# VH-VL binders against Ribosome-recycling factor (frr), part 15

Target 1, 187 residues: Ribosome-recycling factor (frr), of Petrotoga mobilis (a9bjd6)
Amino acid sequence: MAKRSSYAKEAEEKMKKTLEHFEDELKKVRTGRPTTAIFEDIKVDYYGMPTPINQVATLSVGEERTVVITPWDKKMLEPIEKAINSSNFGFHAINDGNVVRVSFPNPTIEERRKLVKAIKEMLEETKVALRNIRRDDIKKVKEIKNEGSISEDEAKKFEEEIQEILKENEDEAEKIFQRKEKEIMES
Key: E = the ipSAE of ESMFold2; O = the ipSAE of OpenDDE; V2 = 0.75 times the mean of E and O plus 0.25 times the DockQ between their complexes.

## First folded at step 5 (VH-VL; framework fv_pozelimab)

Design q1 (from m3 with heavy chain F102Y; at its last look DockQ between E and O 0.01; V2 from the best seeds 0.00; counts 0 for: pae E 5.1 > 2, placed apart)
Fold by OpenDDE, look of step 5:
Structure q1 (fold): chain C 187 residues (1-187), chain A 121 residues (1-121), chain B 107 residues (1-107)
Amino acid sequence: as target 1 above (187 residues)
Amino acid sequence: QVQLQESGPGLVKPSETLSLTCTVSGGSIRSYYWTWIRQPPGKGLEWIGYIYYTGDTNYNPSLKSRATISVDTSKNQFSLKLSSVTAADTAVYYCAKEGYDYRSGYSFDYWGQGTLVTVSS
Amino acid sequence: AIQMTQSPSSLSASVGDRVTITCRASQDIRNDLGWYQQKPGKAPKLLIYAASSLQSGVPSRFAGRGSGTDFTLTISSLQPEDFATYYCLQDYSYPYTFGQGTKVEIK
């Protein structure tokens, strides 16, 4: 395969970051499997400052479909429990005096279907982001062409490369989605 | 932000087909699930069905035999057809967006203003 | 289909009053319940989603509670603009179904 232009490589890098973000967000989507990733966006009051739970406690996957949150300071047990129970994530947190244990009930088929709808929307949003990158980077190529920095033939080649990269990343986004869908429906 | 607008005839004769279109702006038709809901005068709300840009649809069983929802991605629109209408189909018809996040569904977070369709001879 | 039963069908209240509306589902719908406000001649407006999540831009005097089969919408201090009809909606399973509505009127 011919070496891609610097412009195409830049586009590729941006698109890869977009896919990485997509995957990270999908990790936050609830499945039948307990995960600590869901708690990354939950903040607790730590001496008057909203602070992510993972900055005041250690999170681990426990037994019986639970996540165990061990605060570094036991004074944070109650705040953590309250924060989770008020987060509207649908989790139930219990403070046992040493740790906060969060239960992950097995989602129903209806809940699973709803989650699939959600990740479909996330997929589409990701595709839009990828296309926007293509648009912006192709525009950049055209501008450089107009400035006389590259020839018409070179510009065409670069645009084609960017288009190919888009296709590759769209296909990858779809694969990522399909894996997550399967996880949601079968976990 | 997403905006929805219903359009179509306000009067339909009995036994004919009711046809409405919802125009979406401020967002892509491909990004969300789209829904039709109706409300007879002085009565409650009834969910009709939804569509996704892929053609995935689901209908209220009460209307399934008569309702058809379609989508036109090129026009950023989706439509409702209801066949064999009677006076019971007289209602304000709303199109709406079904919203979701990774935590939960938002139900219907954006609505059209609604359009009255009267079934009369 | 899941049946949603609201209570009361109507109520009269004064400005400043605490108002509570209840919605009962015929089966467990988890937290997949929304509350809507509708004023005459207007489309319903989403107030609460996921049983207890306040929609952006909605005043904090509105609160949703409950899970499973029993849900409540509370207006802590009724304002003049709050006189309307309120609906609950289950989006747990298809077909989606609304409660019959609760009309909040001026006493």
Scores: ipSAE 0.439, ipTM 0.793, lowest interface PAE 1.5, mean pLDDT 93
Fold by ESMFold2, look of step 5:
Structure q1 (fold): chain C 187 residues (1-187), chain A 121 residues (1-121), chain B 107 residues (1-107)
Amino acid sequence: as target 1 above (187 residues)
Amino acid sequence: QVQLQESGPGLVKPSETLSLTCTVSGGSIRSYYWTWIRQPPGKGLEWIGYIYYTGDTNYNPSLKSRATISVDTSKNQFSLKLSSVTAADTAVYYCAKEGYDYRSGYSFDYWGQGTLVTVSS
Amino acid sequence: AIQMTQSPSSLSASVGDRVTITCRASQDIRNDLGWYQQKPGKAPKLLIYAASSLQSGVPSRFAGRGSGTDFTLTISSLQPEDFATYYCLQDYSYPYTFGQGTKVEIK
């Protein structure tokens, strides 16, 4: 019914965005496996405009755990090298005059455990955000009940829907975490 | 630790729009609910409303027709606009953070220092 | 909206006194009640949340009690820094509402 869907749908939309943000942040957590996706958020100065690297270069996985970045214009070699080396991701890029190479060293067991601890903390922050959304939407339902716009039985039903959506999204957050944890420990 | 700082004009003419910005530092605007609260000189506190970073808002019914809260996640800021102001809108305006987190749910745990806005011709 | 009524509106007390401030809600708010301290020219400071939980860094002489509609804040032995105005807040449902405040003054 229309009253039901307004609160449940709003909560679901907010929680979906929270999970999308969690996934996006997890992509920035490096592993030992070479991948070009980690560079998607890095921009270079291209004629005064911040431009994603993939719009001025070809990125590929190279030999010996490297990513090879081949710009179509060799004038971009130094800007690309500087952008990667200046990033907060901790990568080191080498420019050989033809391409930019980024090394992906294999993490130690100790380094892998630190990465898992970091993403576990990100998972817990994500769960807090999900629970805050539930708390807010339940307070909205209580407000509408107090105003007389819905019955006690309707309010209880809407609160149950919000709780179900929270459970579903907490379960999905845990699955997202477990997939990344496995990637870190087994790559 | 999260810190909040209000900014904006301290003097506004009657019938015009009051506009304030709260800058959040030491934490992400994405994780919590962000609130405006005001206090007329010598009087009590009034909750104005909140925003969540996705754009979700809720307002005190007494101000709902005139108040707009917005967020700019790229600047880690949220803002209040209050239209058609009168002398009754003269107050110290505070921004605040909802206190609920993983370990505890509590009311407003971090506040800005407050900024006085005077409505006078 | 839920109305929060504080008593008294002001009181005078001496250092070392036991002080009790009452807050009444117009309906059942369970334990969704906070207490704040405000000194002149400063923002409010959270003392008590969830009716009885002491905020980190707040002295143990502050104690919150109550559930439902009737709540109290007690200061077991006033200190010089405790002379301030105190507010209760219900965060049970929107809109959030504060009590009118209780000014605690030196005698």
Scores: ipSAE 0.314, ipTM 0.696, lowest interface PAE 4.0, mean pLDDT 86
ESMFold2 (binder alone), look of step 5: mean pLDDT 91; pTM 0.939
ESMFold2, look of step 6: ipSAE 0.181; ipTM 0.649
ESMFold2 (binder alone), look of step 6: mean pLDDT 91; pTM 0.937
OpenDDE, look of step 6: ipSAE 0.105; ipTM 0.709

Design q2 (from q1 with light chain R30D; at its last look DockQ between E and O 0.01; V2 from the best seeds 0.00; counts 0 for: pae E 3.7 > 2, placed apart)
Fold by OpenDDE, look of step 5:
Structure q2 (fold): chain C 187 residues (1-187), chain A 121 residues (1-121), chain B 107 residues (1-107)
Amino acid sequence: as target 1 above (187 residues)
Amino acid sequence: QVQLQESGPGLVKPSETLSLTCTVSGGSIRSYYWTWIRQPPGKGLEWIGYIYYTGDTNYNPSLKSRATISVDTSKNQFSLKLSSVTAADTAVYYCAKEGYDYRSGYSFDYWGQGTLVTVSS
Amino acid sequence: AIQMTQSPSSLSASVGDRVTITCRASQDIDNDLGWYQQKPGKAPKLLIYAASSLQSGVPSRFAGRGSGTDFTLTISSLQPEDFATYYCLQDYSYPYTFGQGTKVEIK
């Protein structure tokens, strides 16, 4: 593979970050599959300070479609339970005196269909973001060309590289989406 | 911020086809599911159907035989056609965006101002 | 289609009153319920989604509760701008269906 220009590499890096964000957001989409990722945005009151759950407890996937939250301090059991139950995520947390268990019920077909719609929208938002990166970076190349810093031929080459990178990342976004769709429909 | 605006004739004759267009601004037509909803004067709300940019549509069974929703990605618009209209189709027609919160689910978070369509001879 | 039944159809209240509107689904719709406010000549406005989630910009005096088949919208202290018609919406399954509405009038 031919060595890409610095401009193309910059675009690639930005697009990769965009895809990473897309994947991270997909992890937050609730499916019937237990996941600890959903709890990353939930904070508990830790001695007067809002603190992420993962900083006060260990989270693991348990049996029977559950996530098990083991606090480092048992005094945090109730706060964790309350935080989850009040988080508007629709989770049901149970404190058994040792750990907090969160159930992940099997979603209905209707729920699965809705989730697929959601991730479709997320996919398109991601594609828009990727295209915006292309637009901005191609504009940058044109500006540099106009300043005389690069030749017309070089500018054309760089634009083509950026376009190719866009296609690669769009394809990757689609693959990510397809994997998640499969997870939603088959979990 | 997404904005929606309905447009089309305010008067349609019986048996003719009602045609409306919703223009979307502040967002891409490709990013969301788009919906039509209507409200007869002094009555409640009725969901008509939705469309996605791929052409995926779904309609209320009560209107399925007469309703057609289409999308024009180049104009950032989507449209509603309702054939064989009667006085019962007189209503304020709204276009809306379906929104999703990964925490909580779907809702209609953005609406057009609505446009009155009167079916009369 | 899922039937949504609101109660009451209308009510009269005064500023400062606590107002409660109920919505019942003909089947279990989980938490897939939204509440909308509509003023005369205006489009409906989303207040609550997912049964209990407050839409951004909506005053905290509005609260949604419920899951399954029974849902409630509560206005803790009615304000002058709250006189309107309220609708519940199920988005659990197609076709989406609205309640018949509840008109909140000034006493």
Scores: ipSAE 0.159, ipTM 0.722, lowest interface PAE 2.2, mean pLDDT 92
Fold by ESMFold2, look of step 5:
Structure q2 (fold): chain C 187 residues (1-187), chain A 121 residues (1-121), chain B 107 residues (1-107)
Amino acid sequence: as target 1 above (187 residues)
Amino acid sequence: QVQLQESGPGLVKPSETLSLTCTVSGGSIRSYYWTWIRQPPGKGLEWIGYIYYTGDTNYNPSLKSRATISVDTSKNQFSLKLSSVTAADTAVYYCAKEGYDYRSGYSFDYWGQGTLVTVSS
Amino acid sequence: AIQMTQSPSSLSASVGDRVTITCRASQDIDNDLGWYQQKPGKAPKLLIYAASSLQSGVPSRFAGRGSGTDFTLTISSLQPEDFATYYCLQDYSYPYTFGQGTKVEIK
């Protein structure tokens, strides 16, 4: 459609934000690719104070699917190693005297399929949210028709526009899912 | 399992503002419509209005001039303010979830336990 | 606003009785009607949505019928825990509106 009614534009804005939220939640789903983001909330003992790891070290993606943690002070090597090894993520850090290395092994086929199932559930939740937006905006159109502000023919046109917007956003949600699914299965 | 819990003062003086908060747990406040409903003692139920997490609201015309619903997504909460209260606003106030999902059906499928607000001097 | 009228306002019944509660809408609301049960001091509980769909965890003795303007809730064999007030709700359009309630009391 070349132009949207004001009711269709409202639905479109809410659905766009719903898709943005879906994308943001997908970013939290791990893959086999090395990332430093998972360590942002791990704290180490720094001179007696719990301190975020990125405030005492440089984190980088290293060779062979590793994250390399280079502390600014080598006395932090053991505290960093200990903090990572005691985390509930099950990582095993290796301290070589200069850096701490954390391996990101490839997920098994079973682990990958479990992740895909999890994001499929997130897709279905997103589609439910999109359908709730359609239902709400249709109820608003019915309200203004009941008030006499628009004709029955106008109400039907607006409802059809809202349905078309839903289809467009469901299609986009599916594309977003497929991109993440491919990343999980091929990472 | 989504759970809703109302909180706020149980006694409000006439002409003041009634202020209630609903805390959502066991699920995200996003993606659903969040509603306030009230019931005067011994009387029927009255729909007050809803909010969607993006800030979109709608109100019962009977209360629209006095009611304000807001949402704080960072706290997973939504709130009701009702200004210029009188004894007629004495009621049990409920928060509720609206919307269809895969597990819970459609309509108001989750309710808070309710909180009585009494308006008296 | 769509007015919802319940009948009767109250009734007395015995355990094992079949009871029927009627709800009439002031306009066609398709099947956008829910039935709620409320016990004293408690929040309403959803029984039936979309006029006839039974909510999960609700006993099958509850049944909803109707579309358009006339709807019924039937309890096929009343149990002690069914003594409560029942409300219909239209969710066809805003503002949402409830019926005035039907109190089911023990005879």
Scores: ipSAE 0.334, ipTM 0.700, lowest interface PAE 3.7, mean pLDDT 86
ESMFold2 (binder alone), look of step 5: mean pLDDT 91; pTM 0.934

Design q3 (from m3 with light chain R30S; at its last look DockQ between E and O 0.01; V2 from the best seeds 0.00; counts 0 for: pae E 4.3 > 2, placed apart)
Fold by ESMFold2, look of step 5:
Structure q3 (fold): chain C 187 residues (1-187), chain A 121 residues (1-121), chain B 107 residues (1-107)
Amino acid sequence: as target 1 above (187 residues)
Amino acid sequence: QVQLQESGPGLVKPSETLSLTCTVSGGSIRSYYWTWIRQPPGKGLEWIGYIYYTGDTNYNPSLKSRATISVDTSKNQFSLKLSSVTAADTAVYYCAKEGYDFRSGYSFDYWGQGTLVTVSS
Amino acid sequence: AIQMTQSPSSLSASVGDRVTITCRASQDISNDLGWYQQKPGKAPKLLIYAASSLQSGVPSRFAGRGSGTDFTLTISSLQPEDFATYYCLQDYSYPYTFGQGTKVEIK
């Protein structure tokens, strides 16, 4: 339907947030291409306070498949190097006295297959979340039907709208996955 | 394999607030519905309510005025607060995960061990 | 709220017996019914979802039947580990509601 009920809009909002979470997590999955997004959650000790790297340095994609981290204050070189090397992502950073460089070597075919398997599992979990949202919102519609607030026909219309929104969002999740899969395999 | 563990005080005074936390391990709190259920000693089960990880909640109407469920995704935890408690709120409190598709079930597939909360002076 | 009525509230049975527990909903709940087993001091365990689907790891002697308002759980040959309390749960609409329970005891 062109006009959607408040229940359909609620489902759409929750599913949109679920897809945004999926996209954000995919950004952190390595490819052969350098990206600064993978460092967004890493914090460095800045004068005794844990501070995101992007608040104390400029991150850019450099030559030779690297990310270059240029701190505003050279005293931050060592803390940034240590924060990246101690992260649970397993990166190896090189501090040359001016910048911190993190290498993004080209993955092997076997490594690429493992990455695609990992993001396929993330896709399936995302689809599960979308289906759970549908189930929840359908149960809310049934609650107001049982209370007599809406008719049986109105309830079925709202449920059909929610089912349509699920299909749209499952299709979008699949497209998001396919774009990342291509990037992994062809980068 | 998801595991849930309840924690919190076992004794709460009447008129005060019962506060429990469920810690989720072996999986992410994101993408699922998380539920509190209670059972008075020797009695049946009562659904309290749920939270979706983005903050959306729903409560049993019998408890809606007193119950608050919250989530902390950074700690992989969700919590229950029940205000203005009386002896009638004495129960074993369980946290549970709702299932999510036809392949793994739609009902509560994972439960915590339960924690007894006694409301007494 | 949808009321769930279990019968019997308790029963005594011997190992090897066929046991049937019923659950009746106050309204049509389609097949949105689960069966749970609870042993003393333990959390409930999911046995059956969607009225008739066996949860992974649950023995095939457990069978669920029904749709609409009338549901049954059958244990075809009772084993020593099956002495417990059994609950039905409707997950058709909020609020979710449980039956009052059926205690299965050793004769």
Scores: ipSAE 0.285, ipTM 0.686, lowest interface PAE 4.3, mean pLDDT 86
Fold by OpenDDE, look of step 5:
Structure q3 (fold): chain C 187 residues (1-187), chain A 121 residues (1-121), chain B 107 residues (1-107)
Amino acid sequence: as target 1 above (187 residues)
Amino acid sequence: QVQLQESGPGLVKPSETLSLTCTVSGGSIRSYYWTWIRQPPGKGLEWIGYIYYTGDTNYNPSLKSRATISVDTSKNQFSLKLSSVTAADTAVYYCAKEGYDFRSGYSFDYWGQGTLVTVSS
Amino acid sequence: AIQMTQSPSSLSASVGDRVTITCRASQDISNDLGWYQQKPGKAPKLLIYAASSLQSGVPSRFAGRGSGTDFTLTISSLQPEDFATYYCLQDYSYPYTFGQGTKVEIK
């Protein structure tokens, strides 16, 4: 493959970050599959300081569709339980005196369908973001061309490269979506 | 911020087809599911159906035989057609956006102002 | 279709009063319930989604509770601007269905 221009590489990097974000957000979509990712945004009161749970405890996927939260300090059991149960995420946390267990119930078909709708929307938002990157970076190429820093032929080449990168990333976004859809419907 | 605006004739004769359009601004028609809801004067709300830009639709069984929802991505609009109207179809018609919070749930977070459609001879 | 039954159909209250509206689903709808406020001549406004989540910009005096089949909307201290009709909505399964509404009037 021919070496891509620096402008195209920049676009590619931005688009890859966008896809990474898309994947990260998808991890937060609640399915029947236990995941620790959902808890990343939950904070507990740690001696007066709001602190992410993962900074005061170890999280792991447990048996029977649960996540097990093991605090480093047992004094944090109740705060963790309270934080999760009050998070409006719909989770139910149980403190057994040693760990906090969070159940991930099997979603109904109706719930699964709704989740698929949600991730469809997320996919489209991601595609919009990718296209915006293309737009902005192509604009940049045109501006540089107009300044005389690159030739018209070079500008055209760079634009084509950016377009190709967009297509690749859109295709990848679709694949990511399809995998998640399958997970939602079959997990 | 997403904004919705209904448009169409305010008067329709019995047996004719009611036709409304919802214009979306501040957001892409491709990004969300879009819904029609109606409210007869002095009565409650009735969900009519939704559409996605791909053409995916779902209708209230009570209206399925008469309702058609379509989308025009080029105009950032979606529309409602209701055939064989009667006086019972007199209502304020709303278009709305379906919104989802991955942490919490689904709802109609944005609505049009609504447009009154009267069925009368 | 899932039936949503609101109670009461109407109530009279004064400013500062605590108001509670209930909504019952004919089947389990998990937490897929929204509460809407509608004023005369206006579109419904989303207040609560997912049974208990407060929509952005909605005053904290509004609170939603419940799961499964029984849900409540509470206004802790009724304000003049709160006199309106309130609707619950299930978005658990199609067709989506509304409660018949609760009109909150001035006493």
Scores: ipSAE 0.311, ipTM 0.757, lowest interface PAE 1.8, mean pLDDT 92
ESMFold2 (binder alone), look of step 5: mean pLDDT 91; pTM 0.939

Design q4 (from q1 with heavy chain N58K; at its last look DockQ between E and O 0.01; V2 from the best seeds 0.00; counts 0 for: pae E 8.2 > 2, placed apart)
Fold by OpenDDE, look of step 5:
Structure q4 (fold): chain C 187 residues (1-187), chain A 121 residues (1-121), chain B 107 residues (1-107)
Amino acid sequence: as target 1 above (187 residues)
Amino acid sequence: QVQLQESGPGLVKPSETLSLTCTVSGGSIRSYYWTWIRQPPGKGLEWIGYIYYTGDTKYNPSLKSRATISVDTSKNQFSLKLSSVTAADTAVYYCAKEGYDYRSGYSFDYWGQGTLVTVSS
Amino acid sequence: AIQMTQSPSSLSASVGDRVTITCRASQDIRNDLGWYQQKPGKAPKLLIYAASSLQSGVPSRFAGRGSGTDFTLTISSLQPEDFATYYCLQDYSYPYTFGQGTKVEIK
């Protein structure tokens, strides 16, 4: 494989980060399996300051399709319960006096289909982001060319490399999506 | 933000085909599922069907035999055709965007203003 | 198709009143229920999604509750701009179906 230009490498790095973000967001999508990832964005009132749950408690996957949240301070049990129940995630949190248990109901086929629709939209959003990176980086190459810093031939080569990288990352995005779709439908 | 606008003839004769187009702006037609909904004068709302840019469609069984929804990605539009119309098809027709959160569905978060289609001889 | 039954069909209220509208599904739809507000000559506006999630920009006086088959929309203190027709929508399964609507009129 020919050594790619620095411009292409920069584009690749940006696109890889985009895909990483896509994967991270997909982890938050509810499936038939309980996950702690969904709680990463939930904040609790910690002495007047909104604080992520994972900074005040330990989260683990429990039995019977539950996530168990063990606060470091028992005073945080109620705030955690309240935060989860008010999060609109559709979870039901129960405070048993020691831990907060969050139930993950088994999705129906209808709900699974809806989730697939949601991740399809996420996929398209990701593809748009990838294309925007391509656009911006190709524009950069053109600007450098116009400044006389690189030749026309070099610019063309760099643009082609960026296009190739886009294709690779779009294909990867699709694979990521397909894996998640399968997980949603079969979990 | 996403904006939708219905367009098409306001009058259709019985037995003819009703044709409407929804133009989407402020967003890509490829990003969301798109829906048609209608409302007869003074009555409730009826879901007609949806389309995705890939051609994936679903219709209300009550209209399945007569309804066709299509998408034109190049124009950022999607359309509705309803064949063999009768007076019962007189309604305000809305196009809408299906909104989704990865946690839950948003139902229809953006609507067109609606267009009245009257079926009359 | 899943049937959605709203109650009441109409009600009269005054500004400041607490208003409650109910919607019952013919089967379990979990939390896949939305509430819409429609004013004359206008398209419906999404108020609540996923049974209890408030749509962005919607006043906090609107609240949705319920799961399974029984749902409620509550307006804690009715405002002049709240006189309208309200619809519930199930998006649990196809075809999506609306309630028949509840008209909130000024007393």
Scores: ipSAE 0.281, ipTM 0.755, lowest interface PAE 2.1, mean pLDDT 92
Fold by ESMFold2, look of step 5:
Structure q4 (fold): chain C 187 residues (1-187), chain A 121 residues (1-121), chain B 107 residues (1-107)
Amino acid sequence: as target 1 above (187 residues)
Amino acid sequence: QVQLQESGPGLVKPSETLSLTCTVSGGSIRSYYWTWIRQPPGKGLEWIGYIYYTGDTKYNPSLKSRATISVDTSKNQFSLKLSSVTAADTAVYYCAKEGYDYRSGYSFDYWGQGTLVTVSS
Amino acid sequence: AIQMTQSPSSLSASVGDRVTITCRASQDIRNDLGWYQQKPGKAPKLLIYAASSLQSGVPSRFAGRGSGTDFTLTISSLQPEDFATYYCLQDYSYPYTFGQGTKVEIK
């Protein structure tokens, strides 16, 4: 882990946050395995207010490839069922009077390939963001050189540090992608 | 394909604050640096500053920190406030995407249509 | 700040003419220069980035050259839709700065 100048530390922190966001978005992409994370972006009408499901219910992984949604108030069973069934995820929820159960059928090979393509696009967007962070921090180094605060040789060294940080974060992004790809194809 | 649209009042009184919003579509606000640029009528272009979604900003020193750029990631929007305006701040204000895109490279590849803001009593 | 000086400030030309616009930076900016076209009432449009790279969808009659401090934009055969104002921009370091513009008019 290389020591970083103050000029490179900002780039490094922004790139780490970019990777964290990439990982968080990948958690929302379905696999062949049930997960509660896919429901984070679904909102239900709670007394006229769009409210995340996890703020009105407990979500857990159940038997037989299901997610079980247990609302704290049974009046929310039908709104939750409706919100899930109307979502663009294509799930079918069943309300049994106590909980809402959502089935996670195994994706077909074609569906898995579409999911891998989608996360590949997320990877490319992540790499774009990483390279734009490098670009900005290099321009900040050039600004300091133009002000006379550092030499041209010092500026070159700082730019090389930023390039090394970029390579490390691009490599990590690729590893994150490959782990999710494997999970999609093999789960 | 990224698309940008400026919105805000077209008339601002001297000494007040100019406030504009840029709505971004066709891309995530998290991927790029977001920039305000202005053009007084009949004159050239002036870079105002940028924001990155984490809150990092940079401003043209010529505006002496009168400019404040902010971002709202939940709305996919970023905004400009310019305080203590005078007639010299009358301009068309553009928002633009700054940064790498494989379609455009490293320059301002996408611009809003611009909005005229007039500073007048 | 890095000053960008365009020459000429305006020019008159006929359809089919070869037009050359120059841009000079007050210091070395490597190839961190863009060229933009602006028509009346419209936002600027990127033509050339990185001094010489043609933006997607821009006709090949537009060509950028140069590095360091001296840059040119050439339109090899002027078309009716090319009458506009052209700006260079350095994006080498902050603050970014534009040239003052070159208006290309119909003779």
Scores: ipSAE 0.508, ipTM 0.787, lowest interface PAE 2.4, mean pLDDT 87
ESMFold2 (binder alone), look of step 5: mean pLDDT 91; pTM 0.937
ESMFold2, look of step 6: ipSAE 0.016; ipTM 0.587
ESMFold2 (binder alone), look of step 6: mean pLDDT 91; pTM 0.938
OpenDDE, look of step 6: ipSAE 0.219; ipTM 0.733

